# Ledger of designs, part 272: VHH binders against q9y6x5

Target 1, 379 residues: q9y6x5
Amino acid sequence: LPPKLLLVSFDGFRADYLKNYEFPHLQNFIKEGVLVEHVKNVFITKTFPNHYSIVTGLYEESHGIVANSMYDAVTKKHFSDSNDKDPFWWNEAVPIWVTNQLQENRSSAAAMWPGTDVPIHDTISSYFMNYNSSVSFEERLNNITMWLNNSNPPVTFATLYWEEPDASGHKYGPEDKENMSRVLKKIDDLIGDLVQRLKMLGLWENLNVIITSDHGMTQCSQDRLINLDSCIDHSYYTLIDLSPVAAILPKINRTEVYNKLKNCSPHMNVYLKEDIPNRFYYQHNDRIQPIILVADEGWTIVLNESSQKLGDHGYDNSLPSMHPFLAAHGPAFHKGYKHSTINIVDIYPMMCHILGLKPHPNNGTFGHTKCLLVDQWCI
Key: E = the ipSAE of ESMFold2; O = the ipSAE of OpenDDE; V2 = 0.75 times the mean of E and O plus 0.25 times the DockQ between their complexes.

## First folded at step 13 (VHH)

Design we6 (framework vhh_5j56_2; at its last look DockQ between E and O 0.76; V2 from the best seeds 0.00; counts 0 for: pae E 3.2 > 2)
Fold by OpenDDE, look of step 13:
Structure we6 (fold): chain B 379 residues (1-379), chain A 127 residues (1-127)
Amino acid sequence: as target 1 above (379 residues)
Amino acid sequence: QVQLVESGGGLVQPGGSLRLSCVASGFTFSGSDYYAIGWFRQAPGKEREGLSDITGSSEGFTSYSDSVKGRFTISRDNAKNTVYLQMNSLKPEDTAVYYCAAGEYIRGSDHWTYDYWGQGTQVTVSS
């Protein structure tokens, strides 16, 4: 039988939650598998970009999903959470579920992973759910496991996405121990449900399962605000994305806009596109706007009419608060092995290896995950 | 069609108590992890402010603004699809029109959006 892989994402699961809270189900999962304690994600540290990086192995500048909100100046198109189904935005890369279907006589399945309900390169997942936040984890899990168990051609790659603890992180802030403890307990219970279901169906021993996330969460405060309106008139630019990385499209001379913003706050770095630090790998794409503003950790960029969050993400990808974790279990993985850190783009070549797929050119390094795999030498 | 109807407002003396009710129709709140019903208020000449919310999750996660924490309590009755706001130790500064709203979280939005609003109920705290 061909190897099978289920990729699960709990959005916004900060890596250090594992140290600060109890996860009996997840810990059991880890005990019988592997753990990467910190995964360095891609800049910006947002949902759509990082989920696409996981399944493409590419930096954001390369796969073209450079934010949750994007604007293309040539086509005048907009991308957002309410407008994400145009293949135009996704076609700059080939995600693994497409590769899985095109390289082999096999199927892919998806439960609400970003991009999975869109035909990419004229290929859509053989089985998928349209995104609907009201659909329960149970229903998503039931569909995924049904497809994994009863499909022809067989489903060999599946994705499962869940919006917590990101939703709650934004609402309560990651430092709310009372609420976050309850939220994270619920997540652990869902992991328990996942494992139980797989065991009941006889999939547990043969299915490779990766549980990961796209980013962490940092505490925000009303005392840490950067008001752009105090620095520049709104008529001088179009805001494409706001916080914590603002994307600025000047309506006047770019240099003038830059000069008005460069000293706006000591807690915000202002970059011309060509001056964006190389370490971000966030420069070589037309969808990146001429000016970006990057707030310091825990600071929020606001306009006069902004919604308040107690937690946020999207900050510098070197910050530990932005880092998720990766746990895995299955025949491809060792048992009881822990690793300190990998890059999020490293997941793609690993998954390709597990599935026996030839990876597309990517930014991942297979060598970073060798120690996780039973068929590889770990030196 | 989603509808929210507030009730329970009125005149009360300082230090008094009121219990507001918000009856939701057109959607099922209970069991929805990414739905929330929140209470807001708007006083004359002031901006609308959020006071408290409760999620549709079985756990019933709640939040409170600093201005009402310790005095107000949000709760729900799933059978009645109703959310309550128990307001104790009311102050003249609490005088406002109180609104309930239904919100939803969507991936990639990074915020809870309240799209449906009630008509509001007047609360007046005066001696």
Scores: ipSAE 0.884, ipTM 0.940, lowest interface PAE 0.5, mean pLDDT 96
Fold by ESMFold2, look of step 13:
Structure we6 (fold): chain B 379 residues (1-379), chain A 127 residues (1-127)
Amino acid sequence: as target 1 above (379 residues)
Amino acid sequence: QVQLVESGGGLVQPGGSLRLSCVASGFTFSGSDYYAIGWFRQAPGKEREGLSDITGSSEGFTSYSDSVKGRFTISRDNAKNTVYLQMNSLKPEDTAVYYCAAGEYIRGSDHWTYDYWGQGTQVTVSS
């Protein structure tokens, strides 16, 4: 029978939390499966773009979710955390759950992974939950496991999303060991609950489970603010997104706006769209604005205000603080294997292989993940 | 609609104690890490200062500003949909209008927002 895969994301789980905090349940999961210590994510290192990159294998410029806040000048549409359900934004790619459920005798299920409550190419996950942050991890897990056990055609691909440790990382900062240890212990307990629930339902031995994240978190400070109002008047531009990568739509001559910003702070890089570094793979989409501002790690772009943030993400994807981990367990995976690094776009072709799906054109490299899989030789 | 009502303010001697209450209505506070009720204060001619908050989760994660930690304690009673601020060792510098506010974290916003505020309750610590 077709292999089954559950993809789990704990938002904002920085890779080095595994080394700096205790995770008895996650470490048991890893011991019986595989660990990738370091997953290099895509720029910008934000939630919606990176979750879509995992399930499409594409860079942000290619899948069209280029930020958590976007503007399309032709349609005059806005995308945001409170306005994310228009299929227009998501339709530049085909996520794996759509490809999966187009197979005969297969369904897909989703518990709040970004995009799964949107009909993408007029197709929505066969079973899904509308996004609602008030729904507990236990209820999300119960729905997912019910669908994995009790669906016709059977659910072969499922996703589960949880907002922590991102929410607490923003609130306390990753360097607050007292608060973060309590938060991370709670997350480890949820992982223990997940494993125990799968065992109780008879799913554990034949279900492949990936536990990963979209990005990390870096420490912020009131001593590291970049005040845009000190450099440029609001009337000269429309602000599409603010920090740590600001998206600037000029209202006057673009060169004049650029010149007002280019020396605003030594801790901020200012790019015309054509000058964005090629290594970001962040140029070739109309949703990327004509000017972007990229703050240095731990710096916050503000509009003449103090910041309440103690942690943030979205920075350069070369920064180790922005990188998550990946752990996996199940019949497709080796046991007790540790791997140094993959790219986040590599997860998609690996998942397609596990599920027996033909991947759409993508930016991932299957060879990077071969060593995780029992049916592949690691050379 | 969301409503927050503070009570328990008043006049107190330096070194004394007060307990503020914040009664919430129009929203379910308990059961989510992504809702919080926080306490703030504002003295005349000064900026509003965040003091403490507590999340709606079963554990009720708390935070405190440096200006009040060790002296103030936040707590909650889910049956009454109420959050408390126990204020001990009060100083004249604690004189202010105290507000409670409801905060929310939404994925993709990258920050906590406090969008719903009470009317405030006056605390006066006479020197």
Scores: ipSAE 0.327, ipTM 0.686, lowest interface PAE 3.2, mean pLDDT 91
ESMFold2 (binder alone), look of step 13: mean pLDDT 80; pTM 0.816

Design we7 (framework vhh_5j56_2; at its last look DockQ between E and O 0.80; V2 from the best seeds 0.00; counts 0 for: pae E 2.8 > 2)
Fold by OpenDDE, look of step 13:
Parts: structure tokens; sequence; C-alpha cells
Structure we7 (fold): chain B 379 residues (1-379), chain A 127 residues (1-127)
């Protein structure tokens, strides 16, 4: 039987939550599998970009999903959470579920993973749910497990997405121990439900399961605001994305806009597109705007608007607060093994290996995950 | 069509208590982890401020602003599709129009957006 893999994402699960809170179900999962304590995600550290990086192995400049909000100057198209189904935005890369179907005549399944309800390269997941936040975890899990168990051709790759603890992180802030403890307990219970269902269906021993996330969360405050209106008139630019990485489309001379912004705040770095640090791998795409503003950790870029966010993400991908974790269980993985760190793009070549797929060109390094796998040498 | 109707406002003396109600129709609040009903207020000449919200999740996660924490309590009755705001130890500074709103979280938005609002109910705290 072909190997099977379920990829699960709990959005916004900061890596150090594992150290600061109790996760009996997840810890049991880890005990019987592997843990990567920190996953360095891609810049910017947002939901759509990082989820697509996980399944493509590419930096954002390469796969073309460079933010949750994007603008293409040539086509004048916009991308956002309310407008994400145009294949135009996704077609600069080939995600693993497409590869899975095209290379091996297998089926893929998806429960609301970003991009899975869009035909990419004229291919859509064999089974998928349209995104709907009102659909329960239980229903998503039921569909995924049904497809994994009763499909022909068999589903060999599946994705499951859940919006917590990101939603609560934004609402309460990651430092709210009372609220976040309850939220994280619920997530652990959901993991328990997942494991129980897999066991009940007889899938647990043969299914490879990865539980991960796209980014962490940092504490924000009303005392740490950067008001752009104090630095530049709104008529001089179009805002494509706001905080914590603002994308600026100048309406006047770019240099003039830059000069007005470069000293706006000591807690914000301003970059011309060509001057964006190489370490971000965030330069070589037309969808990246001429000027970007990067706020320091915990600072919020605002206009003359009030934000109710107590937590946010999207900051420098080198910050520990932005890092998620990765846990895995199944026949492909060791038992009781912990690893310190990998890059988020490293997940793709690992998944391809597990599934027996030839990976597309990617930025991941298979060598970084070899120690997690039972069929590889770890020296 | 989603409608929110506030009630329970009125005149109260400093130190007194009021209980506001928000009845939702055309919208099932309970059972959704990514829906919330929140209470807001707006005093004359001031900006609208968020006070408290409660999630539609089974756990009923709540939040409070610093200005009302310890004095106000938000709760819900699922059978009545109603959210309550118990306001104790009221102060003259609490005088405002109080609004309830229904909010939703959507992936990639990175924020709770309140799309539906009630008409508001006046709360006046005066000796």
Amino acid sequence: as target 1 above (379 residues)
Amino acid sequence: QVQLVESGGGLVQPGGSLRLSCVASGFTFSGSDYYAIGWFRQAPGKEREGLSDISGSSEGFTSYSDSVKGRFTISRDNAKNTVYLQMNSLKPEDTAVYYCAAGEYIRGSDEWTYDYWGQGTQVTVSS
C-alpha cells in the first residue's frame, strides 16, 4: 500500500506554548513520534504565505503568495481573505497535493488548507471543503478521515486546517495566561479527538501524521503604535498591506515617499524593494511593492484607526515568537526523538520523500529532516 | 437577516447595577468557535470603545477591557440566543450608548470583524 500522510495545521501555534502549557494529548503524540521544537518560518510570517511554503518548499518570493493582502500592478488584481480563489495568485508554484495526483494517479484530500479549494495548474484536490470558518473541527476531521479510509484511487495525502490558536491569540494576546490556557487546552483536546478517531478507524498505525503551524504570536499593546499618518500624507501612497509589514505603493516619486517614511519611527525599518535584506528571501517578485515597512516585534503600524488586536504576527522570521513547532507520528518517523530546529521549507522535501514523490525545485533541504525518518541515516 | 436588539438600559445611581441584554435573530451564535458577540459603548464626544465579548464556542471564552474588568460580566443564554452584560459598581464615566455587535474571525484577516450592530441602549449613571 502506498504511504499516506495527513498534514494538520493549528494556525498561530507558537512553539514555546509547548513549554509553558500542558498538552497531555500532544505530548503523548510526541512521545510516540518526533518533535521539532522550533520551525523557522518564511518572511513575512503570515498565514497564506507560510501555509503555501509548507506545501511547496518555496520562499514567498518564489511561490508568489507574498502576503495575506496582495496587489498586482499589471492586472490590477487584488488578493485578500475575501478574494483568494483566483488561480492567478497560486499558479507560480505547484503544491504537493497537485504533485501527488499528477505523478502517481493518487487522490488528495483537504479540509480548508489555504489554496486547496482553488484549481492550481488546472488541478484541484480530489476531495476538498470550501473554506467556511463556521464548520467545526469535528466535521472537518470526519470528512478527512472518511476520505482517507474510503477513496478510490486512495487518498494518500490529506490536509486539515484549524484557525486556533491564531484567532484567540489576536484577541487575547499570547501573554494572557488565563484565556490562552483554556484555548490551548481545547486544542489539545482536539488533538486527542484526532488520535482517537484514527485509532477507531484502524488508521493510526499506518498513517503518517504531521501536526504543525504556520507562525507564532507576539504580544501587542496600545503603547507600541506607529502612526504612519504622522509621517506621510495618505494621498501620497496606496496601502496594500498594513501591519506589521506594510506594503506601500507610492502615488508620487518613490524616493520622496521613502524619505518621508525612513525616519518615521525608531521601531520600524523602511526598505526600498531592492534593499530588502537578502536573508528574508523577499525581493524577487513583482507582487512585492516598491516600499515595505517592517515594524519591530510587538509594534503595530496604524493609520488614524484603533486596533483591538492584543496579539499579532508577520514580523521578522528570526524572532522566536514567530516560530511554530512540528510534531509527527507514523511508520516513517522515529519514536521519542526531538530535534531543535528546521526551516519551514524543509517540510516539503520530507513529505515528498515519505510519499515517494519527486519534488519540484524547492528551497528546502532534505538533510535537515533526515534524523526524523527511520529510513535515513542520522549522523 | 441578522438582527441584534439591545435592552436593559436606563438611569441608575452611582454604585448601582444594570443588566443589558442582546437578542440575536437570524444568526445562531452558539456552537461556532469563530463567532463572537461583543459589547461596545460610545459616550458623547468620545470614540466607540470595546468593553467585552464572548465567543460562540462551547467554552464561552470571554474578554474584558481594563476599564470594566472586575465590574462587568458578560454571559450568554444559548436557548434564548441572548448575550447579557451585567454591569456592577457603575460610575458616572460609564454613561454612554451601549451597543452589541456580532463578530467573526476569518483566516488571513488576522482580526475579529464585527459586521452586525444593534441600535444601542442608553445607560446613564447620575446621582
Scores: ipSAE 0.832, ipTM 0.917, lowest interface PAE 0.5, mean pLDDT 95
Fold by ESMFold2, look of step 13:
Structure we7 (fold): chain B 379 residues (1-379), chain A 127 residues (1-127)
Amino acid sequence: as target 1 above (379 residues)
Amino acid sequence: QVQLVESGGGLVQPGGSLRLSCVASGFTFSGSDYYAIGWFRQAPGKEREGLSDISGSSEGFTSYSDSVKGRFTISRDNAKNTVYLQMNSLKPEDTAVYYCAAGEYIRGSDEWTYDYWGQGTQVTVSS
């Protein structure tokens, strides 16, 4: 039977939630498989960039999805949550579902993973759902399992995306134990339902399943706001993205804009594009604006308005609060193994190995994930 | 068209109770984890204040601001497409126009946005 892989993301699932809350179903999944306790994601630690990094193995500067809000000055195109379907934005990389379904006798399926409802390099996932947050987890799972069971050519790679605990993390903040415990209990129940349905359909024995996330969540506060309008007149720049990493396109001399911003707050770093730290791998793409502002953890950049957001992400990717986890189970994976950390870009070459695909050039290191896999020597 | 209609406001003495209702039409609230109906109020000379909301999820997750926690209770009746706010132990500072609003989570914005508002119902607490 050809190897099969289901990649599942629960958006905004901070790694230490596993230690701080009860997950009987996820812990059973881990016990029979593998856990990576912390996955170091890519900067900016936002949803669209990190989901694309998982499936391409590339840093954001290399795959071109550099934020949730982007502007291209040459074409004058905008990218946002409501305007994400133009292949222009996605075509700087080849995601794994495209490579997979171009193989002889293989197809790919998708339940709302970012980018899977876009024709990338004139190729869209063989089976997919258009993004609609109103569609329940059960309906997404029903479609995925139907496609895994019934498709010709067979579906060998499938993705499944869910918006929690990100939505609740923003609303309540990660420190709201009462609300977060209820949300996380529901997520654990959904994982239990996932496993049980795969067993009932006879898929569990021969399907590799990865459960991961794109980023974590940090606590915010109305006492930790950075008001840009107090530092610089709005007419001097175009705001492409706001918080916690602002993207600033100067309308006047760039040095003057920089000088007005550099002393705006001790809780914000201001970078000219060429001065962005090398460890971010966030410089070499035209979609990265000439000035970025990076707020300290837990600080929110605002214009002239308060925010009711109690949790946020997008901060420096060295922060443990920004890191998700990865768990996996299936014939390719060891049982009962726990690993400390990998880079999020390492997931792509691992998935290519499991599926027997030749990876495109990428930033991942296969050696970082070898200890998770039964067919590899782990020394 | 999406519509929200509040009712149940009025005049009460301090320590009294009122039950507000918010009847929704033009959409089905229940069945989406990413919809919410919230209660807000605005007193004269003050900014609008969020009080409580309830999600469309099967669990009906609720939240409360510190100003009303322990005194107000939000609930829903999915068959009537209605959300309630039970207000107990009312104080003079609770005097305001009370609004319900329908909100939605949008993943790329990382924010809950309340786009549909009722017309409001007056609550007056005085001795």
Scores: ipSAE 0.422, ipTM 0.735, lowest interface PAE 2.8, mean pLDDT 92
ESMFold2 (binder alone), look of step 13: mean pLDDT 80; pTM 0.808

Design we8 (framework vhh_5j56_2; at its last look DockQ between E and O 0.63; V2 from the best seeds 0.00; counts 0 for: pae E 2.8 > 2)
Fold by ESMFold2, look of step 13:
Structure we8 (fold): chain B 379 residues (1-379), chain A 127 residues (1-127)
Amino acid sequence: as target 1 above (379 residues)
Amino acid sequence: QVQLVESGGGLVQPGGSLRLSCVASGFTFSGSDYSAIGWFRQAPGKEREGLSDISGSSEGFTSYSDSVKGRFTISRDNAKNTVYLQMNSLKPEDTAVYYCAAGEYIRGSDHWTYDYWGQGTQVTVSS
């Protein structure tokens, strides 16, 4: 009765990889479905914030996951990649899997999407895997397809997360054609495996599948470092997050810290919280620190050391290098349709529509995605 | 508890060959898609440079810097928890202390880190 949706993320999949590399399996997926060539993500263009924006439809200031590293001064709590399970951080929003599984005769399944192993508003995904990077894509896919095919109440919303091409993008940089070709070929093979598994299980024709990503990747280099220790004594602030958007908690007068930093590099913008550009929608949350430093594309903020990082993300969300893509296939979607751009927050109300869910208040615009859907008037 | 031990350094003539070994203990390198062991070197007056690495994935992906591509070959022996660097066509410019290091990628940190380093082994290429 209710439609089913599988949401898949390949972390760090820059939109123009589709043009610059060969993806026979993904291109077949797109040919029989829809493509959004560029998805404008949310600032900062980091993994945890953007994955939560996809499933809540909210800007980071509104859902509270404002970075991959956060500090709350009142509770003295820290959030990080290895310390992400406290519901405190996630409870400022309601992700779609919670809303979905609270409906009659519905459950949700998750293979490692950020937040799905956390009880958010005392509700955890009905079926989930605890995050563990050593679990193969095949095992993640096996669990998800088993849950989609064999659960009562039925799984109607499922998520699947994979760390590539983000891991390799950081290591090699997006311009390393040789290494990125091998990595992206492996990802295309995994997409082929996904489609073949769904066909063999009889799910392909009636399951809606979205393949997307959280952000892109830009080239870095040892020639583009911003040495923070050259500009300010480490004792004057607490560093909550470093690069490319540094989060600075002053230990002395905030204006003095700002003045020491404002001329540190011509390749870095220094913002007092109240001066952060409105277009970022990144101001109105206590977890956003009093000063942020935003490096120019391809620049790395360091503490008086070299960096072996050859690719990074987190930069200004207007940069095309930060933008992922979205592809989708299934009974809800047109066949062979290409769309230029949407905002990443638009994905949430579209998914709610597909699943017949009432969306929570959000920042997405359903009209931006109408042309992807067969049941909507596009023109 | 993680430990890396290099061996196989020494003195060689230009054009010669040398094989370095890196024995890992306190963790199992193979079987993780997001771990790697790499070789680095540091010559006097220069910053440490990355030369090659090999992933812990079942495919064992390798990469090489331009300075050593075609001359150096990285390989692994999972049973011995050991990574090798075969160095051929050695030049005086290859003279350096060579280190192996263990690297890892963690979702959300958005970078690879090489946090565990061996003590290094000296390689000297002299006429």
Scores: ipSAE 0.384, ipTM 0.704, lowest interface PAE 2.8, mean pLDDT 92
Fold by OpenDDE, look of step 13:
Structure we8 (fold): chain B 379 residues (1-379), chain A 127 residues (1-127)
Amino acid sequence: as target 1 above (379 residues)
Amino acid sequence: QVQLVESGGGLVQPGGSLRLSCVASGFTFSGSDYSAIGWFRQAPGKEREGLSDISGSSEGFTSYSDSVKGRFTISRDNAKNTVYLQMNSLKPEDTAVYYCAAGEYIRGSDHWTYDYWGQGTQVTVSS
């Protein structure tokens, strides 16, 4: 039988939550599998970009999902959470569920993973749910496990997405111990439900399961605001994305806009597109705007508008607060093994290996995950 | 269609108490992990202020602004599709029109959005 893999994402699960809170179900999962303590995600550290990086192995400049909000100057198209269905935005890469179906005549399934309800390269997941935040975890889990168990051709790759603890992180802030402890307990219980469901169906021993996340969360405050209106008139530019990485489309001379912004705040770096640091791998795409503003950790870029967010993400991908974790269990993985760090793009070649797929060109390094796998040498 | 109807406002003396009610219809709240109903207020000449919200999740997560924390309590009755705001130790500065709003969290939005609003109910705290 072909190997099967379920990829689960709990959005915004900061890596150090594992150290600061109790997760009896997740810890049991880890005990019988593997843990990567920190996953360095891609810049910017946002939901759509990082989820697509996980399933493509590409930096954002390469797969073309460079933010949660994007603008294409040629087509005049916009991308956002309410407008993400146009294949135009996704077609610069080939995600693993497409590869899975095209290379091996297998089926893929998806429960609300970003991009899975869009035909990419004229291929859509064999089974998928349209995104609807009102759908419970239970229903998503039931559909995924049904498809994994009863499909023909068999589902060999499946994705499951859940919006917590990101939603609560934004609302309460990651430093709210009272609320976040309750939220994270709920997440652990959901993991318990997942494991129980798989055991009940007889899938647990044969299914490879990866539990991961796209980014962490940092504490924000009303005392740490950067007001752009104090530096530049809004008539001089179009705002494509705001905080903590603002994407600026100048309406006047770019240099003039840059000069007005470059000293706006000591807690914000301003880059011309060509001057964006190489370490971000965030330059070589037309969807990246001529000027970007990058706020320091915990700082919020605002206009003359009030923000009620107490937590946010999207900051420098080298910050520990932005890093998620990865745990895995199944026949492909060791038991009781912990690894310190990988890059988020490294997940793709690992998944391809597990599924027996030939990976598309990617930025991941298979060697970084070899120690997690039972069929590989680990020095 | 979604409708929110506030009630319970009125005139009260400083130190007094009021209980506001918000009846929601046409909105999936109970049992939805990513739905919320919140209370807001707007005083004359001031911006609208968020006070408290409660999630539709089984856990009923709540939040409070610093301005009302310890004095106001948000609760829900799922059978009645009603959210309450118990306001104790009221002060003159609490005088405002109080609104309930229904909102949701959407993947990739990175914020809770309140899209549906009630008509508001006047609360006046005066001796």
Scores: ipSAE 0.804, ipTM 0.903, lowest interface PAE 0.6, mean pLDDT 96
ESMFold2 (binder alone), look of step 13: mean pLDDT 80; pTM 0.815

